# Ledger of designs, part 12: miniprotein binders against SET domain-containing protein 9 (SETD9)

Target 1, 299 residues: SET domain-containing protein 9 (SETD9), of Homo sapiens (Human) (q8ne22)
Amino acid sequence: MPGRLLRGLWQRWRRYKYRFVPWIALNLSHNPRTLRYVPEESKDKVISDEDVLGTLLKVFQALFLNDFNKQSEILSMLPESVKSKYQDLLAVEHQGVKLLENRHQQQSTFKPEEILYKTLGFSVAQATSSLISAGKGVFVTKGLVPKGAVVSMYPGTVYQKYEPIFFQSIGNPFIFRCLDGVLIDGNDKGISKVVYRSCNGRDRLGPLKMSDSTWLTSEIHNPLAVGQYVNNCSNDRAANVCYQEFDVPAVFPIELKQYLPNIAYSYDKQSPLRCVVLVALRDINQGEELFSNYYTIVS
Short names: E, the ipSAE of ESMFold2; O, the ipSAE of OpenDDE; V2, 0.75 times the mean of E and O plus 0.25 times the DockQ between their complexes.

## First folded at step 3 (miniprotein)

Design A5 (from SG2 with E8K V34E R36I K41V T75V; at its last look DockQ between E and O 0.01; V2 from the best seeds 0.00; counts 0 for: oily chain .113, pae O 9.3 > 1.5, placed apart)
Fold by OpenDDE base, look of step 3:
Structure A5 (fold): chain B 299 residues (1-299), chain A 80 residues (1-80)
Amino acid sequence: as target 1 above (299 residues)
Amino acid sequence: SKVFVWIKGSDPEKVREIVDRAVEIAKELGGEVEVIVEGDVVFIVVEGLSEEDAKRLAEEIRKIAEELGVKVIVVIKPEK
C-alpha cells in the first residue's frame, strides 16, 4: 500500500515544483536563471499600469460586444450614455466586417479565444506541459505575442497580508505572493473554489457580476484567466513571461468587472482589487509554452 | 508573531527531518509549537515569537528546506 501513496505524492510534488512560487526563494543557488532580482525601489513593472489597463479594457470590451445579446440585463442597469456607446461600437464593428468579409461567415458569436486573437493578435490556452512532470501548462495557441504584451491573468481570491488564508493554503500549489505580501489563491478546486464562489456571490449586484467565476469551470469567459497554470522557468526552459502586479482603478467600468478573474477575500472596499498579469519578456511564437521567471527574493 | 510553516515533501524522511529541525529552532527561540499532519502536508504553527525571531525562524527553515530540497511556505502573521 505505501508505494502507491508515495508515487501519488511524488507526482503531485513534481507538479507542485513547477508552479510553486516560493514565498521564500528555495534553491536559488541551483537555478540562477529563475531569479529575478527586483531592487526594492524599482517598480517591478515591465509595462505601465496604463498599458495593462488599456489592454484589459480592450479585451473586455471586445468580449462584452461579442456577447452583447446576453448582456441585456446588465445593459438595463447602465446609463443611457454607456448603452449608446456599446451600440455605436457594435454598429461600427458590423460595418467593418461587412466591408471586409463576404456575407457567409457572420458567426453571430465568437469563442473568447477567437476574440482574444482578433483583439490582440494572439490566443493562449491550457494544454499538457512540455514538462511531463508539470501536468498542465499555458501555450500560445494562435498568432504572435509581441514583447511587452499582457498574455495572461492570474485568477483567484485576493488576500491581504494578514488575512486568514490558512486552510486554503495547505498544500495549495496555486498561491501567488505579491511583493507587498498580498496573496492570490488561484486554485480552482476544494475550499479555494468554495471561498471564491462565496466572495463572488457576496459582491454580486443583481445581474452585475463584480468578478469572473467562469475560470473555475470549463466555460471560461475571460481567456486570459489561465495564469495559474503557467509553469516556472528552469535551466532548460528560459522564462518568456514575468508577473506584474496591477491594481484595478476605482473608475474601472462596472459592466466589464464581470471579466476580472479576481475578488477580494474581505469585504473591505477601501483597497483596490489586486490583479496579477503575465507580461511577455520577448516575442513568443505560436506553439510556445509560457514560462515565468517569478521568484520573489525577499531580500 | 505567529509563524505558519507548510511543508510538502515526497520524501517522508526529509519531511520529518525538516519538521524536527524547525521544531527545535522554534523551541530554542521560545516559541510554542504545534505540528499538524494532514495527509501529505505537515504544517507547523509557532506562537509567541517576536517579529525578529519569527523572521529568524523563517530564514532558518528556508535554509533547511533548501538543503533538503523540500518546499516550504512560511507565513509570518502578527499576533493580535
Scores: ipSAE 0.008, ipTM 0.253, lowest interface PAE 9.3, mean pLDDT 78
Fold by ESMFold2, look of step 3:
Structure A5 (fold): chain B 299 residues (1-299), chain A 80 residues (1-80)
Amino acid sequence: as target 1 above (299 residues)
Amino acid sequence: SKVFVWIKGSDPEKVREIVDRAVEIAKELGGEVEVIVEGDVVFIVVEGLSEEDAKRLAEEIRKIAEELGVKVIVVIKPEK
């Protein structure tokens, strides 16, 4: 029995040791590095961490209620107090929908973008940028974004300072550098996508998802998770959002973690999960594209 | 293999007992163990078990659950 324990740990270490090492040698020799980060003068937080958390919980709760009928396994695993809370909230919303829409059906489901609008008074989505040759951008598709609102989240795999970000950093314009050196890889393609999905599968708790992987697909469940496509401001396009860093508190509803579009690269859990939100610097009208102040370092 | 254990019961002392016994057995089998407590529900995640040891762990947990009158759900995910 003692030898079996040691051999099990050694075999796991060997698999991990080799997982990325050959890829590092091949990719580092051929690809340049890129990084995104914010200027020092934009370090000030526009809104409190409590306000960020409150907004995210409000949106995530609304998204969960909208999917309530399809989350039967999750419901069976929630504490009774939590299940009762959502059942009561669903009953109140169903009553309101029936009265306002004059419909005969007792339950209706909406697309996530519609839930965002009903919850925050606006919705956002990615589309072709208004900037020539910029590719994708993010637009306010419905409603008005008030100054100080959380309008988006920067998705991706989170690397602590000094954790190796290997081939996924080479030629990758979606690497976001936090002020303390934490990195977020927001690339929804290639090796970055594979790494995020691997970490997501690692952290699953049975049927409970501990992060959102749908931002990697065409059918997103968290409509805020499009921040990697917000373009840099320019002389012709003033910034209307800023980045704000947010650490997820230890007390976070387990059933709502499925909407967090971030996951830690390392399983050690010694540090809180870093998220980055985008916050409106002014009122933003329907149809406007979001622009932030950031720049990329190319090595 | 990766083993997920969901535990719920009305008697917190019995829930604590099955959690402690499950964690001990999983560690003796060489598993890496994480425990998450949410109100009256406990989740246990065990990694690094062989398929045989994962099945043995699941069987022992179910026996303890029957002994203590505690609800459990055990899911085994094979390694790929």
Scores: ipSAE 0.012, ipTM 0.555, lowest interface PAE 7.8, mean pLDDT 78
ESMFold2 (binder alone), look of step 3: mean pLDDT 79; pTM 0.729

## First folded at step 4 (miniprotein)

Design B1 (from SG2 with K41Y; at its last look DockQ between E and O 0.02; V2 from the best seeds 0.00; counts 0 for: pae O 10.4 > 1.5, placed apart)
Fold by ESMFold2, look of step 4:
Structure B1 (fold): chain B 299 residues (1-299), chain A 80 residues (1-80)
Amino acid sequence: as target 1 above (299 residues)
Amino acid sequence: SKVFVWIEGSDPEKVREIVDRAVEIAKELGGEVVVRVEGDYVFIVVEGLSEEDAKRLAEEIRKIAEELGVKVIVTIKPEK
């Protein structure tokens, strides 16, 4: 391999030493220093899968209702029972707002971050990290995050064990490695961006979107989908979130899949879609930056 | 025109019958067919049909669904 590519990887490693190491560089170097920190290997989950699912459904339903006027093509595909559910929820919402504000007419949609705040009692967003040389980070912008809350999602293309991840992994600090060898490429630039968009287009069924591609843009529809910018903890910054793996159940509401910021590289009916959420390890106050407990262990 | 067929099925044999018959008719009309399974639902997308052939396909699918007691939603969209 050319030494110029290896120098490029070294420069990227310097910029992200609070982040994941590129998968191919790890395998080439045989580096034991990138193991995910899981204090109890048999207990790698902080909250139940039911709690993760319930939170995602609650947030995604709120995002869907907020954007209801733009969902007409999707609604035409839904069974009448599902369609009437959303119409009933909108009717109750508008009636309640009208009663609280006698003159208020709700014609504008809220920003996704406002929906997150109204739904979970907090909001997060990316901004310049408080750490020198870390680049971007993720902050609690409004409210308080309670211990055990889902605060973010790690976006990206999902690669099963032994699926090829060639040039996508070169110099790519946004590769997340799951405990079972599943990889998530959270890079929002270059070939990673192209691959995700190709898979998103491949899986689209007319008006039905099977994944969220807006995390690749400046106008994010799922405000949780910023987890690739959460920096690792350090000696100076204790972790306040951890990563938790979650497989999307087969019965996940199809109209809400548009907010899942993950998509499988291969169209494989045999494997559930892997997502990774970030879970609060303690109460996190407004203005705090998120730091994960994923770090390199020197053996 | 594009034809979108959404099939809700609790009986795999009946769902398979609707899918097989719909695919056969769509191919006879010269349509391009994609079939996908998402959870308990099956989607069929047929492209490259005239509006009249798309309406014929939709009518035949609805008839088959009624005969088998299977719930379907069939939508026809012009090609962009």
Scores: ipSAE 0.030, ipTM 0.575, lowest interface PAE 7.2, mean pLDDT 78
Fold by OpenDDE base, look of step 4:
Structure B1 (fold): chain B 299 residues (1-299), chain A 80 residues (1-80)
Amino acid sequence: as target 1 above (299 residues)
Amino acid sequence: SKVFVWIEGSDPEKVREIVDRAVEIAKELGGEVVVRVEGDYVFIVVEGLSEEDAKRLAEEIRKIAEELGVKVIVTIKPEK
């Protein structure tokens, strides 16, 4: 009987072969032969960390300004210089809109996907994949994604190389492995969902959320937080995006951390928060599905 | 009342199943759930339960553990 359960897991493993780090592969890290030494020269960055940071700050600032009236409690805990900065940005935005819109309908708040489109010139969402076996996929829903754009983020709990992920890894197709052996559990269900919420609750500073947990729901606040559903390329579908690692700098605005779809498993604040972004390899048109080159740990 | 569940299991699939089921029941009872994985064990804390709901959760977890053949230690403490 154990052979059929292994076949069902193995069929799921074929679909998620490139994201899935089984606990067995973590324990096999004691066997030096299966560690592909990815040379530390990560020539794999398509864009600079500065360009990633600039894009994330631009999007998260736009999300924060769009929901500014609900940010009063957060703003009350921040220095006056930070409050004044956002008030000035709102004043400039309202002057720009008043010049263009002679029309009365100041929509007071936009949907996060509309903010993404206004900010980056495109939007992305989950839909049924064009690959019948894949279930969900990610599509460009509006606009044009230019080459080199950050098109998504891979959400989830971040585990350092030696942190225990044993039970979370079992049959979990949403574990992403970084080059350095950092793991991101992007599973929105079961134990993984509870672990992420627990860490999110732990790291919360009163009204200040240190990560986004809305990616675990149908009402996402960060529309980029769908990267775990991007399917692998196939022989019939070339990759149009790649993964890129990004460490969140210590100077990252505390009021914008609420949009980071990642959280550290440990309370150890000495390590930077690892994110993984998806970057466009070419221009991607409206209606296209995103396909990634997973760096296969080719055994 | 707080419910503390310690799960020791050699079979990781069974341990996962008991944790998933325990978390589901705890949420249905309106409890706040914390799950921590430390090495070869899983620790679950459920907060915000009545004494009755805490007893119910503890009994259901024990039944699931018996069904799966997983060793669990369930402790109920009053919330201070």
Scores: ipSAE 0.006, ipTM 0.293, lowest interface PAE 10.4, mean pLDDT 79
ESMFold2 (binder alone), look of step 4: mean pLDDT 78; pTM 0.729

Design B2 (from SG2 with K41Y F43Y K71R; at its last look DockQ between E and O 0.02; V2 from the best seeds 0.00; counts 0 for: pae E 12.0 > 1.5, placed apart)
Fold by OpenDDE base, look of step 4:
Structure B2 (fold): chain B 299 residues (1-299), chain A 80 residues (1-80)
Amino acid sequence: as target 1 above (299 residues)
Amino acid sequence: SKVFVWIEGSDPEKVREIVDRAVEIAKELGGEVVVRVEGDYVYIVVEGLSEEDAKRLAEEIRKIAEELGVRVIVTIKPEK
């Protein structure tokens, strides 16, 4: 019986081998011979950090406005100028809808995927991959993804290069490695899930959540938080998305941090929160599966 | 009661297994679970358990540790 479990783990490992950082490779950092050719960071960005930020703010603001009635506790802790801004945005949205739609179909709240579609012109979701060996994949479920759009986020706990990920890394196919050696554990199970929840609980300021933990559940609040399930390209399936690193600026709206699907492992106020987004390399039609060009240079 | 679990082991797969099983049992008992990984050990804190459930959790963790050959230190403290 042990041979079938090992084959399932091995098939998963083969699929995610490019994202998997063995714990041994983290401790072997003292061996000078691994010339990590870190490509110049500037060449791997498909879009600007400003365009990433603008997209995330647009989506998260739309999610916040859609659920505004449940945000009362958060709003009570914010300056009056921030409350007024959201009240004004709601007033404008309600005026626009009253002009175009007959009164009867005012759904009071939309699903997060519907908000994504209304905001960006497309939606994405997890489904069974077209690759039989891959299990889950991510698909464009509605609309058209234009070239250069942020199409997903890679969720998980963020580890600096010096931080211990030893136990979380064992057989974990959801560890993403950034160019600088920052690691993101996108595993929604076991120790990884508990670590993420612990860090999320630690950083919580009363009603103010500093990260999204709903990506660990079936009821996601950030519909972009599925990037860990995007499969790698193959000879038969060309890449249509790439990964791009994004550091969350210090000025990021505190009320919108609740939608960030990432949390730092340590409480270091000096380091920006690293996110990883997926960016469309071409226009992607409704019904297409997302495939990444993730090259692990296994030196 | 709070349950504090220190886990040490040279086999990282066994340490992972005991942590996963300990966390599962703690959740089934309705405990709030915090896990920290610090270098070569794992530290688990479980809060919100009755004294009886804390003792049950501690005994189950001890059995798993014995089965796997992992060293654990379990401490139960009353919640004030």
Scores: ipSAE 0.006, ipTM 0.191, lowest interface PAE 11.2, mean pLDDT 79
Fold by ESMFold2, look of step 4:
Structure B2 (fold): chain B 299 residues (1-299), chain A 80 residues (1-80)
Amino acid sequence: as target 1 above (299 residues)
Amino acid sequence: SKVFVWIEGSDPEKVREIVDRAVEIAKELGGEVVVRVEGDYVYIVVEGLSEEDAKRLAEEIRKIAEELGVRVIVTIKPEK
């Protein structure tokens, strides 16, 4: 059993669970006939979990180094071997007087989208969709996306089976359903936004952020976290990305968790954090809009 | 002063003992304590200590970690 303070946290979590009893009862009685259909051939993973992890670590490390001046409190809590790694990486990337420049900078040197381009050879961003009445979409703004590349992440609060989703599930087109019934609420407004912020604040460890909340704002720090705006394919728009589920391993570097755009709704779950990435099904050229192989079937 | 403690270990009973003893000492010194368990790590943040009390807390935690064979990293950040 954890200590006295940890027991207080456990009691708080149990009360929180019971607070949503009415929603749990309504959720259990739901009979959702409108479901997103994932084609049978798309249920298998396109790339390995190791490849997904490697890509995320590479991007998140580059974002961390770009923001290095603002990471000093986090660095002070890390092992010396980890601190030495980042100092070595920063020194290799210097060209002349960057140490003095970094000490005098009030902001990151590059925009997150530029870091993505420098790291993966492409960048993506949200913009008005090429589909009439679809609202936002996601586009390749620079470079070429190779087949099998991780292009985006689906942000949001992660709900295990039978956890309550109020009010958030009614008329909410940003609910992603994983194959095993885990749900991700990618809505960046209303109650969904409030819930995500509450969970994000709950899980912070002093200066250590356990998730990214900036996808809820106009100033996104993780440029991959725009996947909730990727539109479904149609007869006129062939799919060029697919969804792939990824469980964050226990060994994930704690200083990089600040870029994960997902957070678990319940603190008393012992399952790993679920993330969802979007993976390119083919080479995708600059200027193309992303379309998922996710079909919506109304029954 | 703020005291940051990172505790790494696979033995839950030893980790719990360090956490319990560290929290007790921090509370007796009048510090505000936050504890979080994440994967194989436990983080403790203690705020509101004098520089002298923060150094005392850090020394005691390091001694406890040595007694139990548990790896810890203790950092003190001056507030002023």
Scores: ipSAE 0.000, ipTM 0.393, lowest interface PAE 12.0, mean pLDDT 75
ESMFold2 (binder alone), look of step 4: mean pLDDT 78; pTM 0.726

Design B3 (from SG2 with F4W V34I K41Y K71R; at its last look DockQ between E and O 0.02; V2 from the best seeds 0.00; counts 0 for: pae O 11.1 > 1.5, placed apart)
Fold by ESMFold2, look of step 4:
Parts: sequence; C-alpha cells; structure tokens
Structure B3 (fold): chain B 299 residues (1-299), chain A 80 residues (1-80)
Amino acid sequence: as target 1 above (299 residues)
Amino acid sequence: SKVWVWIEGSDPEKVREIVDRAVEIAKELGGEVIVRVEGDYVFIVVEGLSEEDAKRLAEEIRKIAEELGVRVIVTIKPEK
C-alpha cells in the first residue's frame, strides 16, 4: 500500500543518492571502510589537536557567556576555580554589554551564529545546496574562513568499532566512519534521534548537560554542529574542507560539555569521546558552499 | 531536597574515603545517590531527602572534608 509516508521515505532516499549512498548494503561482517572513506594519504591531521581544542574552547566559552544568566546558577555549584575563570571573562563582557545598551539595543544576548562570527570572524549555516537535487548544504554566511580554520563539527552518537549499530545503519546516509572503525551517526531523525536523546538523558548530571542535543532541533545552540549536511566534492565542485578526527581530552571543562554535539553510545566505555571537525583546505569566501574531500563507498 | 556535592582532591585515597562515607550516610537517610567522576573532580547528587536530612548530610560531609583535608562544595536545593 503506497501511503504518504512511503512516498516521503522514497523522496528522502532519492535526495540522498547524490550525496552519500546510491544503494545501502548491510556492513555487519565486512570491510569497515565501506561507509565513508578518507584517503589513506590524508590520514594525518591537517591542524594540531591543540589548535582544534583551542578553537572549540574559545567558541564554547563565548556561547556560554552569551547565555550566562541561565548558566550562573550552575556555576555557583562548581568549584571557585571554575567560577573565577568566568568572573574575569564576565567583567570584560560586562563592559561590552554596557556599550550595547548605550546604543539602544534590545538585549545583550546574541544569536549563536552571531557569536560564532564575533569569535572566529565567520559564520556558517545550512541552506539549499547549490547542487541540483542535492537537498541541504552548508554555506559561509558571513566573513571569510582562513585556511586551516575549524569550520564545523560532525554531530551524532559515537559507536566504538564493536558496538551494536545494526538497525541504525540500514538506509542511513549520515553514518561517518573514522579511520579506526569508530562510527558517528549524524542522522537527526528517526531511531538515530531517539538513541542520541536517550544517551543525552542518561549522561546528564542534574542541571549539567554532558552533550548538546539542540543540533537535533531547528534552533541549534552550537552553530558549528551542521557538518552532517556538508556535501561531497565532485569534478564540478572542488573540496574546500576536510574531516579531521579529534578525541576530547579528559581536562575538557565540564561546564562546556553541553556544546559537544557528540555522545558515546556505551556509558561504560573507557575510550575518550570522539569528535570530528571540518577544517578549511583554503580560504573560503562569504557565500561559498562547503564541499568535503570525503568519499562514501557502499559496495 | 537535593544535595549536590562537588569533591576536589589530589589524594585518591582520601577522596575515596569521603565519597564512601558520604554515600553511606546518604543511603542511611534513604536518599537516592548518583556518583560521577569528571577529570579531577567527583560529583555526588543525592535526591529524595527531607530538608532536615539534607542539612544533616551536608554537615556530615563538611565535617569529613575538614577531617581529611579534602576540598568540598555542598549545596542544598529544594525539590521543586
């Protein structure tokens, strides 16, 4: 019986055939590199882990301070060393807030994309792709992205190589495979959404959120978390970003974990949380669409 | 009432001792206990205590922290 829902699923499948997967094969007992492949020559990192970490901390701190009224009660329950860090930053931002109010602006709170622009000198957002029938893409909406900049993050639930992802992988073009077999499910719908939200609730520590779940919604708090919509390059569209794997260090500030758009499937795992960032391969101008040098092969 | 306990310590044996003693007291008071380790910190969340039992737990934890020389921050929040 061809219903409205069946036509909707068929249309989604047709849109994805230009982006990721023409067919879907169950990869339960075969080559771990069949979902997405980074060329072996590119396995080394383009920028250092320290540069990735520094960028994420800078952006996440700016996002935190922008919403500080909501965060201040959480900070009161944390050690004074953590509060002191933000008291200095708040003093600087307080001076900026005063200037904005003297200009008769409504409020000192900015949209996350505005914070990204103020912090990194550029902003990105999803929109209809410039490729015919490709669906969504990601664009530089403001500013200029310098070569080597962290431009975006690939969101989703993180599965270790031997963890169960049987049914989530069926017909799912948003599965990202890391070089060591770690998988990230970046699908913001269906079972993938439910699993991510379940893990997010599992790991919550009272008012402290241990991951960002807003990338699953229309109003995201971490504007970098749109990487699942970056399209592959082609002969007509050269790559301008690449994917780079990053393990979150143990020293990552607990109050900033709320902006990490990744969460481990297994609560008991001892491995560091895997994240994937997108790094600019050249300067990228305002208005350009992002295209990755990451080819997905499903045999 | 909810009791939030943040424990910071450089001596893992002392931290383990205050955590174990705090958890035991919380369970004796009938509280629901969650313990999480994050980097150099340990969090204990205790839920389902009366206001008086929450104050009692907080007092005992602060006393143990002073005894062991372990830094703690204890906060009591209303359930609602």
Scores: ipSAE 0.057, ipTM 0.584, lowest interface PAE 6.6, mean pLDDT 77
Fold by OpenDDE base, look of step 4:
Structure B3 (fold): chain B 299 residues (1-299), chain A 80 residues (1-80)
Amino acid sequence: as target 1 above (299 residues)
Amino acid sequence: SKVWVWIEGSDPEKVREIVDRAVEIAKELGGEVIVRVEGDYVFIVVEGLSEEDAKRLAEEIRKIAEELGVRVIVTIKPEK
């Protein structure tokens, strides 16, 4: 009986081998051969950090406004200038809807996927992959994704190059490696889920959540937080998205940090929070599966 | 009561198994669970348990550790 579970794990491991960083490879500070120094050439960014930030702020502001009535405790801790900004934005949105005569029942609150569609012109969701072996995949569920759009975020706990990820890495197909050696554990189960929740609890400031933990549940507040399920391209399926690293600026609105699907493992205030976004390489139609070009660090 | 569990990392697969099982039991008991990795060790903190549930969790972790041949140190602290 144990041989079938091992085959299932091995097949999963083969599919995610490009995301899986063995803990042994992290401790290989001493073996010079396997460090392909990918030069820090900033040339691999498909879009600017400004465009990434602008997209995230646009989406998270729309999510915040949609749930505004639930944000009272958060708003109570914020400066009056921030409260007034959101009140003004709501007033403008309500004026726009009043001009459109379609008095259909103003659903007072939309689903996060509907907010994504209204804000970006498309939505994405997890479904069964077209690759029978892959299990889960991510699809464009509605609209058109234009080339250069942020289509997803890779959620998870962020580990600096020298931080211990030993136990979290064992058989974990959801470890993403950044070019600088930063690691993101996008696993929603087991120890990885507990570590993320523990860090989320640690960094919470009363009602102010410093990260999204809902990606660990069925009730996702940030609909972009599914990037860990994007499958790698194959010979039969060309890549239509790539990964791009994004450091969250220190000036990021504190009320919008609740939608960031990433958290630092350590409480290091000196390092910016690393995110990884997925960017469209071409226009992607409704019903298409997302396939990443994962640069395998072939050891 | 708080339960503190220190797990030695001699076999990574066994350590992962005991952590996953310990976390499951702690959640079933309604405890808040913190997991931290410190080098080759895993530290688990479980908060919000009754004294009885803390003793139950500690004994279950001990049994799992014995089954797997993993060294653990379990400490129960009263919540003040």
Scores: ipSAE 0.005, ipTM 0.257, lowest interface PAE 11.1, mean pLDDT 79
ESMFold2 (binder alone), look of step 4: mean pLDDT 77; pTM 0.725

